# Ledger of designs, part 5: miniprotein binders against q5jf28

Target 1, 318 residues: q5jf28
Amino acid sequence: MERERLIKTVEAILRGAGYRVARLDLKGSCFDLVASRLFLLLFIKATVNIDTITEEQAEDLKRLAKFFKASPLIVGLRSKSGELEEGVVYERFGIYALRPETLYDALLNNELPAVFAERGGLYVRINGELLRELREKHGYSVNELAQLLGVSRKSLLNYERGEQAVSLDVAIQLEEIFDEALAEPIDILRAKVEADLNVKPETPLEREVFERLKKLGLGLVKVKKAPFNAISTEDDIRLLTGIDERKTRSTIKRAEMVAEVGRIVNSGGVFILEKTKAEVVSEVPLIPKESLEEVKDADELIELIDKLKKEIKEKLFS

## First folded at step 2 (miniprotein)

Design c5
Fold by ESMFold2-Fast, scan of step 2:
Structure c5 (fold): chain B 318 residues (1-318), chain A 92 residues (1-92)
Amino acid sequence: as target 1 above (318 residues)
Amino acid sequence: SLEITIEVEHDGKTYEFEFEISSPEEVLEIIYKILELVWRTGADEIRVTVEADSPEEALELAFLIAEILLKAGFDEVEITIEGNKITITAEK
């Protein structure tokens, strides 16, 4: 399967570059891979056709990236317009999108892309101040260089001021004329995004759980397209929080994914269920909603989670 | 330019060193000095403060220093970011 091949390729690139990686197998998720190296954190959506990503997925991806101070990235192969080009950065709902070969060059060859696609064309941002210096050093007037490049005088002045990107053809001509690197790289690994972190519960159970967690003093960021329903936070403590009515195979699978993601993003996990006995799945506690009434604040909730993990382990090994 | 301050601790004694980098070629020299200081002092804890002209420059060097400290046998590394000033603290 083309999608499976793509995800495996992206994972191999990240691991080869020294990143710790967790992969998700969750239909409809806003990300498929989360990768960390030192303090650089990436949330990656891998999709064969970048146009298939929904606005809802993109918004959740940006929320996760903003909350974790991470960079979101889409890795894909094509769009409605055809195959994506190597070395070219595309955009989908405010998120950079690029080919796996482009990611490979950035991570393993230390070669960031400089070309971006916009409005049906390919463009490059250049160092305008350096362009002016090189033009003057080589004895070209503004009009002479503009004529040589086939652009207007106004465009050339805007290029030198850093106010206008050049077409790819002009960028190539400039580097050939001056034999100097003028292109400004696009820092795809440190992209910062804006997102609304306000929470709005969608189900009656989510509403009840959110209200209780807020009363305990926890901050909440709701997500829909992930293996968890919210991120609960108190100072340095972060909990990837799942909410379900009962324990199902899906609950267990998502708890396993939460454990893996949590290790990469340095966060704990917990699932709060309407109907359950207290238990632990892959270091992630599953607790009944009623347990939230037994604690007075966030610190006591964390203590309860830690106690349950210890008690259940001791029982299993008795 | 970059300013780097290195503080190493061993057996309750603290040693402080300061370096200024004016060119990219000096980055490798500073890396060598960090490794040499760790080896010579037998450091149990090291703190490196990087101050640069931009947060981006400071972060890139801080990441490289953190990786080197992990390879040198420090198990725990913490980074604190204050604009253009980044502090890396590592413990064995």
Scores: ipSAE 0.000, ipTM 0.130, lowest interface PAE 19.2, mean pLDDT 82

Design c6
Fold by ESMFold2-Fast, scan of step 2:
Structure c6 (fold): chain B 318 residues (1-318), chain A 92 residues (1-92)
Amino acid sequence: as target 1 above (318 residues)
Amino acid sequence: SLYIVIWVEHDGKTYLFFFEISSPEEVKEIIEKIKELVERTGADEITVIVEADSPEEAKELAKLIEEILRKAGFDEVEITIEGNKILITAEK
């Protein structure tokens, strides 16, 4: 299928560029891949048609990116308007969207894209100060260069002030006239995003668990479209926190995904269930909600998690 | 293994270089490469990210890289340390 091929392609590009990668197979998730190299961290949603991404998925992706100081990216092949162009950056709900070939060029050829799509065409941000210097060096007046480019005097002045992006056609003309790189690259690997981290829990069980974790001193970031329900945090502690009423096959799969994601984002994992026997799935403890009443603060919770991991590991190899 | 990422900005173009080091001799080669990149490109802003096997190795490399960047004309050098990870940003 197209989607599977796309995800494998993106994973291969990331691994080829030296990134550590974890892949999720979770329907409706806001991301499919998380990748890390040094201080660079990427949360990637891979979808054949970028228009299929929901606003809720986009908001959760931005929350994860903001919390982990990561860059969110959408990698896709088309939109309702047709095939995405190589080297062009699109936008969906404030998130950069691009082709796998564009990501390949950024990571393996050391070149970021400079062209972006916006209603009405393709555009390039240019170094306006350099444009002014080159215009003056070559002896062009503002009016003369504006006439050569087929733009108004006002537009040229806005270009030189950095207040307006140029059309792709104008960018090409400028490069031909001056034989210099004027395009400003789009920093797709260090995108700054805004997101509300104070989203409230939705289910009765989530509300109860959130209340208890907050009483233990943990800060909480709620997410809806991920293999976990929240990120629990206190100082250097980070826990990808799952919440479920009972252990199901879905719970086990999500715990395995949490373990994989946690390794990339340097975070622990825990699943809190209404009723269960304490156990560990892929280094992720599954504990009953009652266990939260046995601890007095965040440090004791971490100690409980670590103790359970050690005890169960010893029992398996005894 | 020691990992280094170098982010170079020059004339509105961004270059990213990834290095994985398996031996002490490669450390010297990376330092030479940073010096060559700075001299060749006339870079206005450089970001160097290091992930070392130990905090000691990372600090030693960060100090050497800072010296190279300052000699190349970068007056503002900021260093952020987070465990074994070092982030260096330098501007002219």
Scores: ipSAE 0.000, ipTM 0.189, lowest interface PAE 14.0, mean pLDDT 83

Design c7
Fold by ESMFold2-Fast, scan of step 2:
Structure c7 (fold): chain B 318 residues (1-318), chain A 92 residues (1-92)
Amino acid sequence: as target 1 above (318 residues)
Amino acid sequence: SLEIYIIVEHDGKTYEFEFEISSPEEVKEIIEKIKELVERTGADDIFVLVYADSPEEAKELAKLIEEILRKAGFDEVEITIEGNKIYIWAEK
């Protein structure tokens, strides 16, 4: 499967670069891999064709990245315009998209990309101050250099002010004329993204659970396209929070994913269900909604979660 | 006009198709072409992206495409509608 090979390749690149990696097998998820190394954290969506990513998935990916102070990244092979080029950064809904070879070069060869695709063309941001310095050093007037490059005087001035990216052809010409690197690298591993963290719950059960968690003093960030419904916060404690009507095969699978993701992002997990007996799946407690009414604040909820994990483990191994 | 982008995967190989249709009569032809593509390629996974002219048209087209895919043996079909855009993923 081409998608499976892509995900395995990305995972191998990350692990080879010293990252710890958790992989998700969840249809419709906004990310497929989460990877950490030291203080770096990446949320990665791997898809053969980058056009398959929806706006909702992209918004959730940016939301997770913003919350965890991580970088979101799309790794893919194609778009409707054809194969993605190595060394070129594409964009999908405000998220950088690139080939696995480009990621490999960034992580293992310390070679960041500098070329980006926009409106069907290839462009480069250049060091405008250095461009002006080199132009003056080589004795070119603004008009002379503009003529040599085949651009307008206004465009050249905008380049020197850092107000306009140059076409790839112009970037190549500039580096040939001056014999100097002018391209600004794109730091794909430390991308900053904008996202609204104030998303409202969708279902009646989610609304009830959110209201109760807020009353307990927890901060909440809602997500839709992930194995959990929200991230609950209290001081330095974070819980990847799932909400379901009942325990299903899907609940169990998502709890397993929450456990793996939690280890990478240094967060606990919990599933709150309308009806369930208290139990633990893959170190993630499943608790009934009524248990939220038995605790008075966030600290007591955290204590309940920790106590349940210990009690269930002791029963299984005693 | 309606734009349709289809990606099918079979045995590790990926095939991509793009169609633009301008008339209501061509809608049924494109639905039949999707079925024919699935049958000819032996697709295990398919992705369909449709740019419809209205949200109402998107909902109706999504329903028709889902019916065709389920009849073609795709047991898992997931649909996301974002305004005039329809994203359909299906796998056997």
Scores: ipSAE 0.000, ipTM 0.464, lowest interface PAE 10.6, mean pLDDT 85

Design c8
Fold by ESMFold2-Fast, scan of step 2:
Structure c8 (fold): chain B 318 residues (1-318), chain A 92 residues (1-92)
Amino acid sequence: as target 1 above (318 residues)
Amino acid sequence: SLRIWIFVKHDGKTYEFEFEISSPEEVKEIIEKIKELVERTGADEILVYVRADSPEEAKELAKLIEEILRKAGFDEVKITIEGNKIFIIARK
């Protein structure tokens, strides 16, 4: 399968570059991989055709990236216009999209891409101050260099001011003329995005649980296209929070995913259910919503979670 | 069973290969196929991902694959082993 192969390739590239990686097997999720190395954190959506990502998935991906101070990436092979080019950065919904080969070069060869696709063309941002310096040192007037490149005088001045990206052809000509690296790399590993973190809960149960958690002093960031429904936060407390009516195979699977993701993003996990007996799945407690009434603040909730994990562990080994 | 994914780069183009091995006797066949693929594609870079059935099998396979890649002319070979998973990056 093309999608499965893509995900495995991306995972192999990340792990080969020394990243810790968690992979999700969740249909419709806004990300398929989350990877951490040192201070870098990446949320990656792998899709064969980058145009298949939905606006809802993109918004959730940007919310996760913003909250965790991470970089979101789309890794894919083609678009409506055909196969993506290696070394070229595309964009969908404000998120960088690129081929696995481009990610390979960035992570394993320390070669960040410099070319980006926009409005049907390929462009490069250049170091305008260096361009001006090289032009003057080589004795070219603005008009002479503009004619040599086949651009207007106004365009060349905009290039030197850093106000306009050059076409790929112009970038190639400039580096050939001056024999100097002028291209500004695109730091795909430290991309910053903006997203609205104030998203309303959608179901009656979510609304009830959100109100109870807010009463404990926890801030909440709602997500829909992830193995959890929200991130609950207060000072140093971060919980990937799942919400379900009852325990199902899906609940267990998502709790396992939450445990894996939590290890990479240094966050705890908890599932709040309408009806359940207290249990722990891969160090993620499943607790009834009534348990939220037994604690007065976020610190006591963490104490309850830790107590439940300890008690269940003792039962398993006694 | 053992699964092997190979990501090969040559002149900016990439090629992907996947193999599944059910027995130890098939390991030599896959190793020979890796060598043939490297020779056929003229690879300048190769990334090999292997999921073995045990950590011991992973360590043995990593050594064997490293030897083949070095004989094929790759001067830089980096190996990362994480339990039963192997990641090998090789460059000329």
Scores: ipSAE 0.000, ipTM 0.395, lowest interface PAE 11.1, mean pLDDT 84

Design c9
Fold by ESMFold2-Fast, scan of step 2:
Structure c9 (fold): chain B 318 residues (1-318), chain A 92 residues (1-92)
Amino acid sequence: as target 1 above (318 residues)
Amino acid sequence: SLEILIYVEHDGKTYEFEFEISSPEEVKEIIEKIKELVERTGADEIWVAVLADSPEEAKELAKLIEEILRKAGFDEVEITIEGNKIIIFAYK
């Protein structure tokens, strides 16, 4: 039960830190948790071994993070190289990866990590301007400090310019020599990522639905590794949009997940099905594709969604 | 030599296997071991990484592993190539 324990631990850490959290139970999803607190929004992939994350999952995770102005994060326990170390930030496809203990320290102890792993070593970004100032204040020449640290003159100059990270051993030596904090923390909670938001639909049904939604004036961001197929946008309105051939148990479960995620990311949900009777699952309408031909624009689609939600609610409480 | 790392998840339990292949005969044994492992564990998710001296050898082995996983009932198989490293993630 290692994965289940990991996910529950991460959820407990987030909730303990005051985050609102939604959890997904969806195999192959690019994220397992989405969490919000004030202006922070995190999409988290929890995996025992960080090397199990595929490039497609990472791209979708970055795409969601970019769209929602959120930070993507991987929380795991090990890699092919062994156990991940507490306080160390790893990287997978441009996404920060770290242990649950490291997340705990960041959220509950206000202690951001400063050490990162790269090419089999541990490194620290330091405040190069402060290093230069401290070196000059203590009367060290570039050559003298370089000799003391066991590094080249060129490396020391690169450190002072902020062009090169120092090894963990050098970072420790510097703080011992100057008795000053030089390490720059890694802001794992506000990581900005780049992703291509212009991904094309894959199936004939997806292509048809996307074309219709675009004609109604909606912007679309395609995702593959999530409980929805696209994010549909019109001004301030966002819809987590599912697309299926027919209603199945999978459709119902995904609609429930969309409702939970939507609450965290302030977005509505809708499922567009080739064949179905209009209905609502956890406040997420399931509508037939033909209904898209009956509405003139995005505003009318939103009105249809709201009407269906109201009619079902009134029927349940009548 | 090819280094193969296999991670298997079933019902929240994780299993790790590591193999190093130095000859052509050993490649066939690893394929057979993957089949046996999938059948024995009832795996829901599997991760396979291949670290090869040659990208061509890694690609050939990745295709064979994908075929085995699909025949074993894994509906989704994703292959990522990073230099000499081939990563296969499959799930039912």
Scores: ipSAE 0.000, ipTM 0.340, lowest interface PAE 14.5, mean pLDDT 84

Design d1
Fold by ESMFold2-Fast, scan of step 2:
Structure d1 (fold): chain B 318 residues (1-318), chain A 80 residues (1-80)
Amino acid sequence: as target 1 above (318 residues)
Amino acid sequence: MEVFIYIEGDSPEELKRAVEELKKLAEKLGAEVEVTIEGDTLWILVDGLSEEIRKKLAEKAKEIAEKYGLEVVITIEKEE
């Protein structure tokens, strides 16, 4: 599949750049890859056509990025307007979107993109102060340079003040006139995003579990488009928390994904089910909801999780 | 103004049939439509439809997808 090839390519780029990577195979998820290197953490949605990402997926992606102090990124090949261009940054619901070749250059060649697409055009943010210095050094008045570029005097002043991006054509003309790099790179790996982390649970079971976890002292961040339903937090403790009525093949698959994601984001995992026999899947405990009533605080919940992991390991090897 | 409708399925042949039926339906309703296939998922971008016509198109798209054994997720996105 074109999508499968895209995901494998992105994963190869990240691993080649020294990132630790976990991949998800989950329909409708807000991310397909999570990658960590040094102080950088990336949540990546890979989609052939960037316009297919929904607003709900984008909001969840931004919530995960905000919570983990990570950067969200969309990697794709085309939009409704056609093929995405290498070196150009696009935007979908406030998230940077770019080609895998652009990611490759950023991670392996240390070459950040500088061109961004907006409202059907291509634009560049330039170093306005440097522009002014070069204009004065070369003896151009504001009016003279504006006329050479085919722009208004007010636009040129806005460029020099850093208040307006230039068209790609103007950026090219400026670098030809001055023979100097003026473009400001776009730091796609340290994107700032805003998201509301105070989203309420939706199902009766989710509400019940959230209430109990809150009583244990855990803070909760609800997500919908991920292999877990919430992130449970207390001081330095983080748990990717799944909630299901019963154990299904989907539950097992999501628990395995939670284990993989958790290793990259340095978080534990747990699944809370209405009724189940306590067990562990890939180091992620699946526990009955009733077990939450047996613990008095977040610390005891962590102790229960650790105890279950040890007991299952002992039974498997005895 | 645009609408995204996406449908998941098991085979490209079934997706092609669903695509042809949805395109004919959109054209009958006076809409321009763009369709992309990403793996087993069909994505449809539709422009120029009123809210009532978009709802009708989404309902019929779901019926067609279910006929061909496809998973349906309908999202309506409105452009600024």
Scores: ipSAE 0.000, ipTM 0.231, lowest interface PAE 17.6, mean pLDDT 81

Design d2
Fold by ESMFold2-Fast, scan of step 2:
Structure d2 (fold): chain B 318 residues (1-318), chain A 80 residues (1-80)
Amino acid sequence: as target 1 above (318 residues)
Amino acid sequence: MEVLIFIEGDSPEELKRAVEELKKLAEKLGAEVYVEIEGDTLIIWVDGLSEEIRKKLAEKAKEIAEKYGLEVFIEIEKEE
């Protein structure tokens, strides 16, 4: 399958570059891979056609990236306009989108892309100050260089002021004329995004659980398109929080995903279920909603989670 | 204005049938359709629709997806 091949390729690129990676097999998720190396953290949505990402997925992806101080990235092969080009950065909903070959060059060759697609064309941001210095050093007037490049005088002045990106053809011509690197790389690995972290719970059960967690003193960031429903916070403690009515095969699989993601983003996990017996799946406790009524604050909830994890571990090795 | 219809399922045959029904519907509504099928995923972009027609197309797309046992996601693109 083309999608499966794409995801495996992206995972191989990340691991080959020394990243720790967790992969999700969750339909509709806003990300398919999360990867960490040193101080870099990436949330990646892999989709064969970059136009398949929905606004909801994009908003959740940006929300996760903003909360974790991570970079969101879409990796794909085409758009409705055709195949994506190697070395070109596209954008959907404020998120960079690029080919796996472009990611490979960035991570394994330390070669960041410089070309971006916009309004049906390919463009490059250049160092305008350096362009002006080189133009003057080589004795070109603004009119002479503009004529040589086939651009308007006004465009050249805007390039030198840093107010306008150049077309790819102009960027190539400039570097040939001056034999100097003028292109500014696009730092796809350290992209900062804006997102609203104040999103309301959607289901009656989510609303009930959120109200109780807030009453315990926890901060909450709601997400919809992930293996968890919220990120619960107190001081430096973070919990990827799942909410379900009962334990199902889906609950178990998502708890396993939460454990893997948590390992990469340095966060714990917990699932709060309307009806269940307390247990642990892949180091992720599953606790009944009623347990939230038995604890008085966030500290006591964290103690309950830690106690449950410790009891299961001791039982296995006793 | 464009609307994105994303339909996912296990059967390429059912996806193909859903595509044909959606294209026929869009043509009756005077809309242009862009369609892509990727394994178990169907992507439809529809242009040139009024708000009333977009709503009707979305409702019918859900009906068609349910008929073939497919999951559907619908996004309406914002114009600038």
Scores: ipSAE 0.000, ipTM 0.216, lowest interface PAE 19.0, mean pLDDT 82

Design d3
Fold by ESMFold2-Fast, scan of step 2:
Order: structure tokens, then C-alpha cells, then sequence
Structure d3 (fold): chain B 318 residues (1-318), chain A 80 residues (1-80)
């Protein structure tokens, strides 16, 4: 209930801010929402306790974000240390984590957070150039200001160079001394993440399908915690690719999710099955793996996908 | 210029009552109202208000939410 309410709240915030949103209901998925507006693309994992996200989920979330040039975000309420604070950015496996109220401020008030949590403390990045100007204007030497703040000379120099964040206490002292806003916002909507896109397929069927797709000239990004098994790519072609042994209720639900996600990320979808009759679910074709032998390259695969989608429309209105 | 009101609760009926009262209040103040409902969460945007009227609306929205036992989050957007 609490988790469902959190997800509904995050979706309402995104839609209220003008984002197009697709929601997933997939247990164990690395994301629950994907949202797009203009040039911004967000992959969001919503979890009541941010410590419940696994390393595997986090790695897949970062892979999706890196591939689609999107920002990954975790939205939650608590951690092992207690309730998350509004306006504070936390971190889990290299991904920003924050309260729904903080996301609301960023999207609807254009008010980015400035405080981040690290190793049990609260920190702020400051405008180092402005700090240096204010220090010199007020006649403080580096050593004098460092003593007033209770920090080392080296730390103060690093603050002025923009190379080191200050503690929240130091940030407060600086604002009191100079009566000037020094805090730099954290751009949570344009976060850059690093991830290894070279992940090996897990099952015999996945290995076989990956080999066939690579033979067609497609690059592949494997994911484990999503409604699809891989992203197949070549030039302008992007295909959310599902792989299953047979058509099940799970296959159909995931194909529907792939269709919704694909609309947000401007990508097609396809499911490749060990054994099936060719069909289409919500604009996503389900094809037997043997069909990959009938095409020479990625372009012909796209032609096959488009042909199947067109034939379904023709049958629907016949 | 704008007030953003987020109302959360377990009762669709209480949310509906709160929405009706807020819409009527905003209309009396000459404001444009936009409503977005997703599950048990209601999101309201009110435009066309002066600074003084925005503060009054935010205060009234909080009172209405408390009246119906609903959780409310209110943001007043600064004019740029």
C-alpha cells in the first residue's frame, strides 16, 4: 500500500509537471517509471526504503540511463538511518535518491536541492570563485578565514577552487559571515552515470538469440531487471528486445510494458521466442527465432517488424 | 501567479469533496484551475492569482485538507 501510494504520487508529480509517463508493474524491476519532457528523460525507481534496492537493480538502471542518455533517480521515504530529509540528496550505488517533495520542488518550482548526504554527514558544494572574492573583499587571509570556520588551510583553498564540498555547518557559517548565497544546486535531472554496457547473456536461448542478432549487425546491451532482455541497436535503429521460450501471460504483459516504455524512449519493441506463431501484442511483434535466419541484416529485420504490424491493422479492419 | 496543491488520501469521496470546495474557492477568486488525479493522489494547479490571494488560497487549502483528514503539500510558485 505504502509503495503503491509512493509510485502514484511520483507519477502525479511527473504528469503535473508536463512529462509523458509510462508506469511498470513488474516485480524486481530496476525502474518503476520512465518519463520524458522535451530533452529530459528520467528512469525512476520508487521504493519506500532506499536500502532495499539491490546492486543488480542499480547497475541495470545505470545501464538504461547511460544508453538512453537519461537521468536515473531513486525516489523514497526512508533509509536504515531513518526518514529521508526534504531538500537533501542521498546516494545508493551511485544513483541520486530523494524524497517525492524534493522531486516536486525540482520539477514544479524550478528549485533544485543543494544539500547532499555522505557518510552520515550533510554537505554543500559552493561557488568557490565567489567565496574567494568575498574573502578578499572583507580582508580575510586564507588562514584567518580557515580558523574562523574551523577548517584546514588546504580545505579552504579547495573550497575556493570548487574541488571540495563544505559541511552544512560550514555552509551556514559562510552565509552568516558574508550574507551571500554560495550554495550550488545539484542537477538531479541531468545526472551522468557510468555503467558497463558489455554484459554477457545468461541463458542458452539468450546466447543463441544474441549471436543471431549480432550476425545481423546489431549491437546489444543486456539488462536483467526490466521487461526486456536487451536493447538492440544499429545507427538509428533501437529495439527493446524480449526473449522467451514460449508465449505466456508474463510474455504478453511484458510486451505491453515494452510498448509503453518504447513510446516514451522512442524505441521499437520485439519479442523473440523459441517457438511461436508470428503475432503482434500492442504494436510489439512476437516472432520465432527462426525468423532471424530469413533476414540478412538489421534493415530487413525492421522491414519484417513493420510488415507484421501492418498485416495486423489490415486484419483488424477487414 | 501559481499555486500547486497536492492532496493525498485513502478515501476517493473525501478527495472529491476537497476538490469541489477548492474549485469553488478558486472560481470566486477569479482563478483558472487545473486538476490531475492519479489513484489516491490529487494534484491541483491554480493560475491567475496575485501574491496576497495565493497565500490565502494555500492557507484555505490546508484547512480544507485537515477538515477531511487528508494529507496536503502546497507550493506557491514565484513569478519570474
Amino acid sequence: as target 1 above (318 residues)
Amino acid sequence: MEVYIWIKGDSPEELKRAVEELKKLAEKLGAEVRVLIEGDTLFIVVKGLSEEIRKKLAEKAKEIAEKYGLEVTIYIRKEE
Scores: ipSAE 0.000, ipTM 0.178, lowest interface PAE 15.2, mean pLDDT 82

Design d4
Fold by ESMFold2-Fast, scan of step 2:
Structure d4 (fold): chain B 318 residues (1-318), chain A 80 residues (1-80)
Amino acid sequence: as target 1 above (318 residues)
Amino acid sequence: MKVTITIRGDSPEELYRAVLELFELAEKLGAKVEVRIEGDTLTIEVRGLSEEIREKLAWKALEIAYKYGLEVTIEIKEEE
């Protein structure tokens, strides 16, 4: 129940901030929500305990974020060390993790967090140039200010050069001494992440489908922890591509999720199955693998997808 | 409503290419644009966009910046 409440809260925050949101009900997925507004696209994993996120989920989340030029984000309530603090940014496998209250402040109050948690405590990145300017303006030598803060001379010089974050205690002392905001906000909504987009397919069917799609001129990004198996691309064309041996209840549910996600990330969807009759589920065509042998390039595949979608629409509304 | 797109880069050629694509996109959307060039920074102000078109412009601007390895900052403000 706690998890459901968390996801509903995050969705409400995003919608309240003017984001268009799609929610996934898929166990093990690397994300639970995808949200877009203006120039921002967020892939969000909502989990009560941030330590439950696997490295595999984190890698897929970063892959999706990198591909869609989006920011990945984890929203949670606790870690093995206890409850997450409001206003503090944590990190899990290179992805920012924070409380829903922190997200609320960022999106609805335009107040980005500045404190981050790291092994050994809470830290703040400060404007080192401004710190030096304020120190000189108030007549403090490097040694005098270092002594006042209880830090080494070397640490203070590193702070002024922007080479070292300060502890939260030091950040508070600095703002008390100078009566100026020195903290640099953490732009959690525009995080850049590293990810390897050249992941190989895992199953025989995936290998066959990938090989054929590549021969059609499509680039492919493999993902494992999502309602689709790959993202297929050619110029402005993007297809969230599902691959299954046959049509099951799971296939239908995932196709519906692909339709919702695609709406938010401005991408089409298609499911390629070993054996099926051509049909459409929630604007997402399900086509047999053999259909890939009948088209010459990516353009013809898109034409096939569009034709199937149109034929179903005409039957529904005629 | 006014959208301000600020692009920064140290490659004049790539910056120029990105700017041309953004101009073409703004024209296709029927938007009025004003441009300022200062050193390695280009600022484009766009007015008269509906919410849907504004979102499309936003996405395309990000794609163009990524394509050319440029930094982009976009501000949207309500105006009287």
Scores: ipSAE 0.000, ipTM 0.144, lowest interface PAE 20.8, mean pLDDT 81

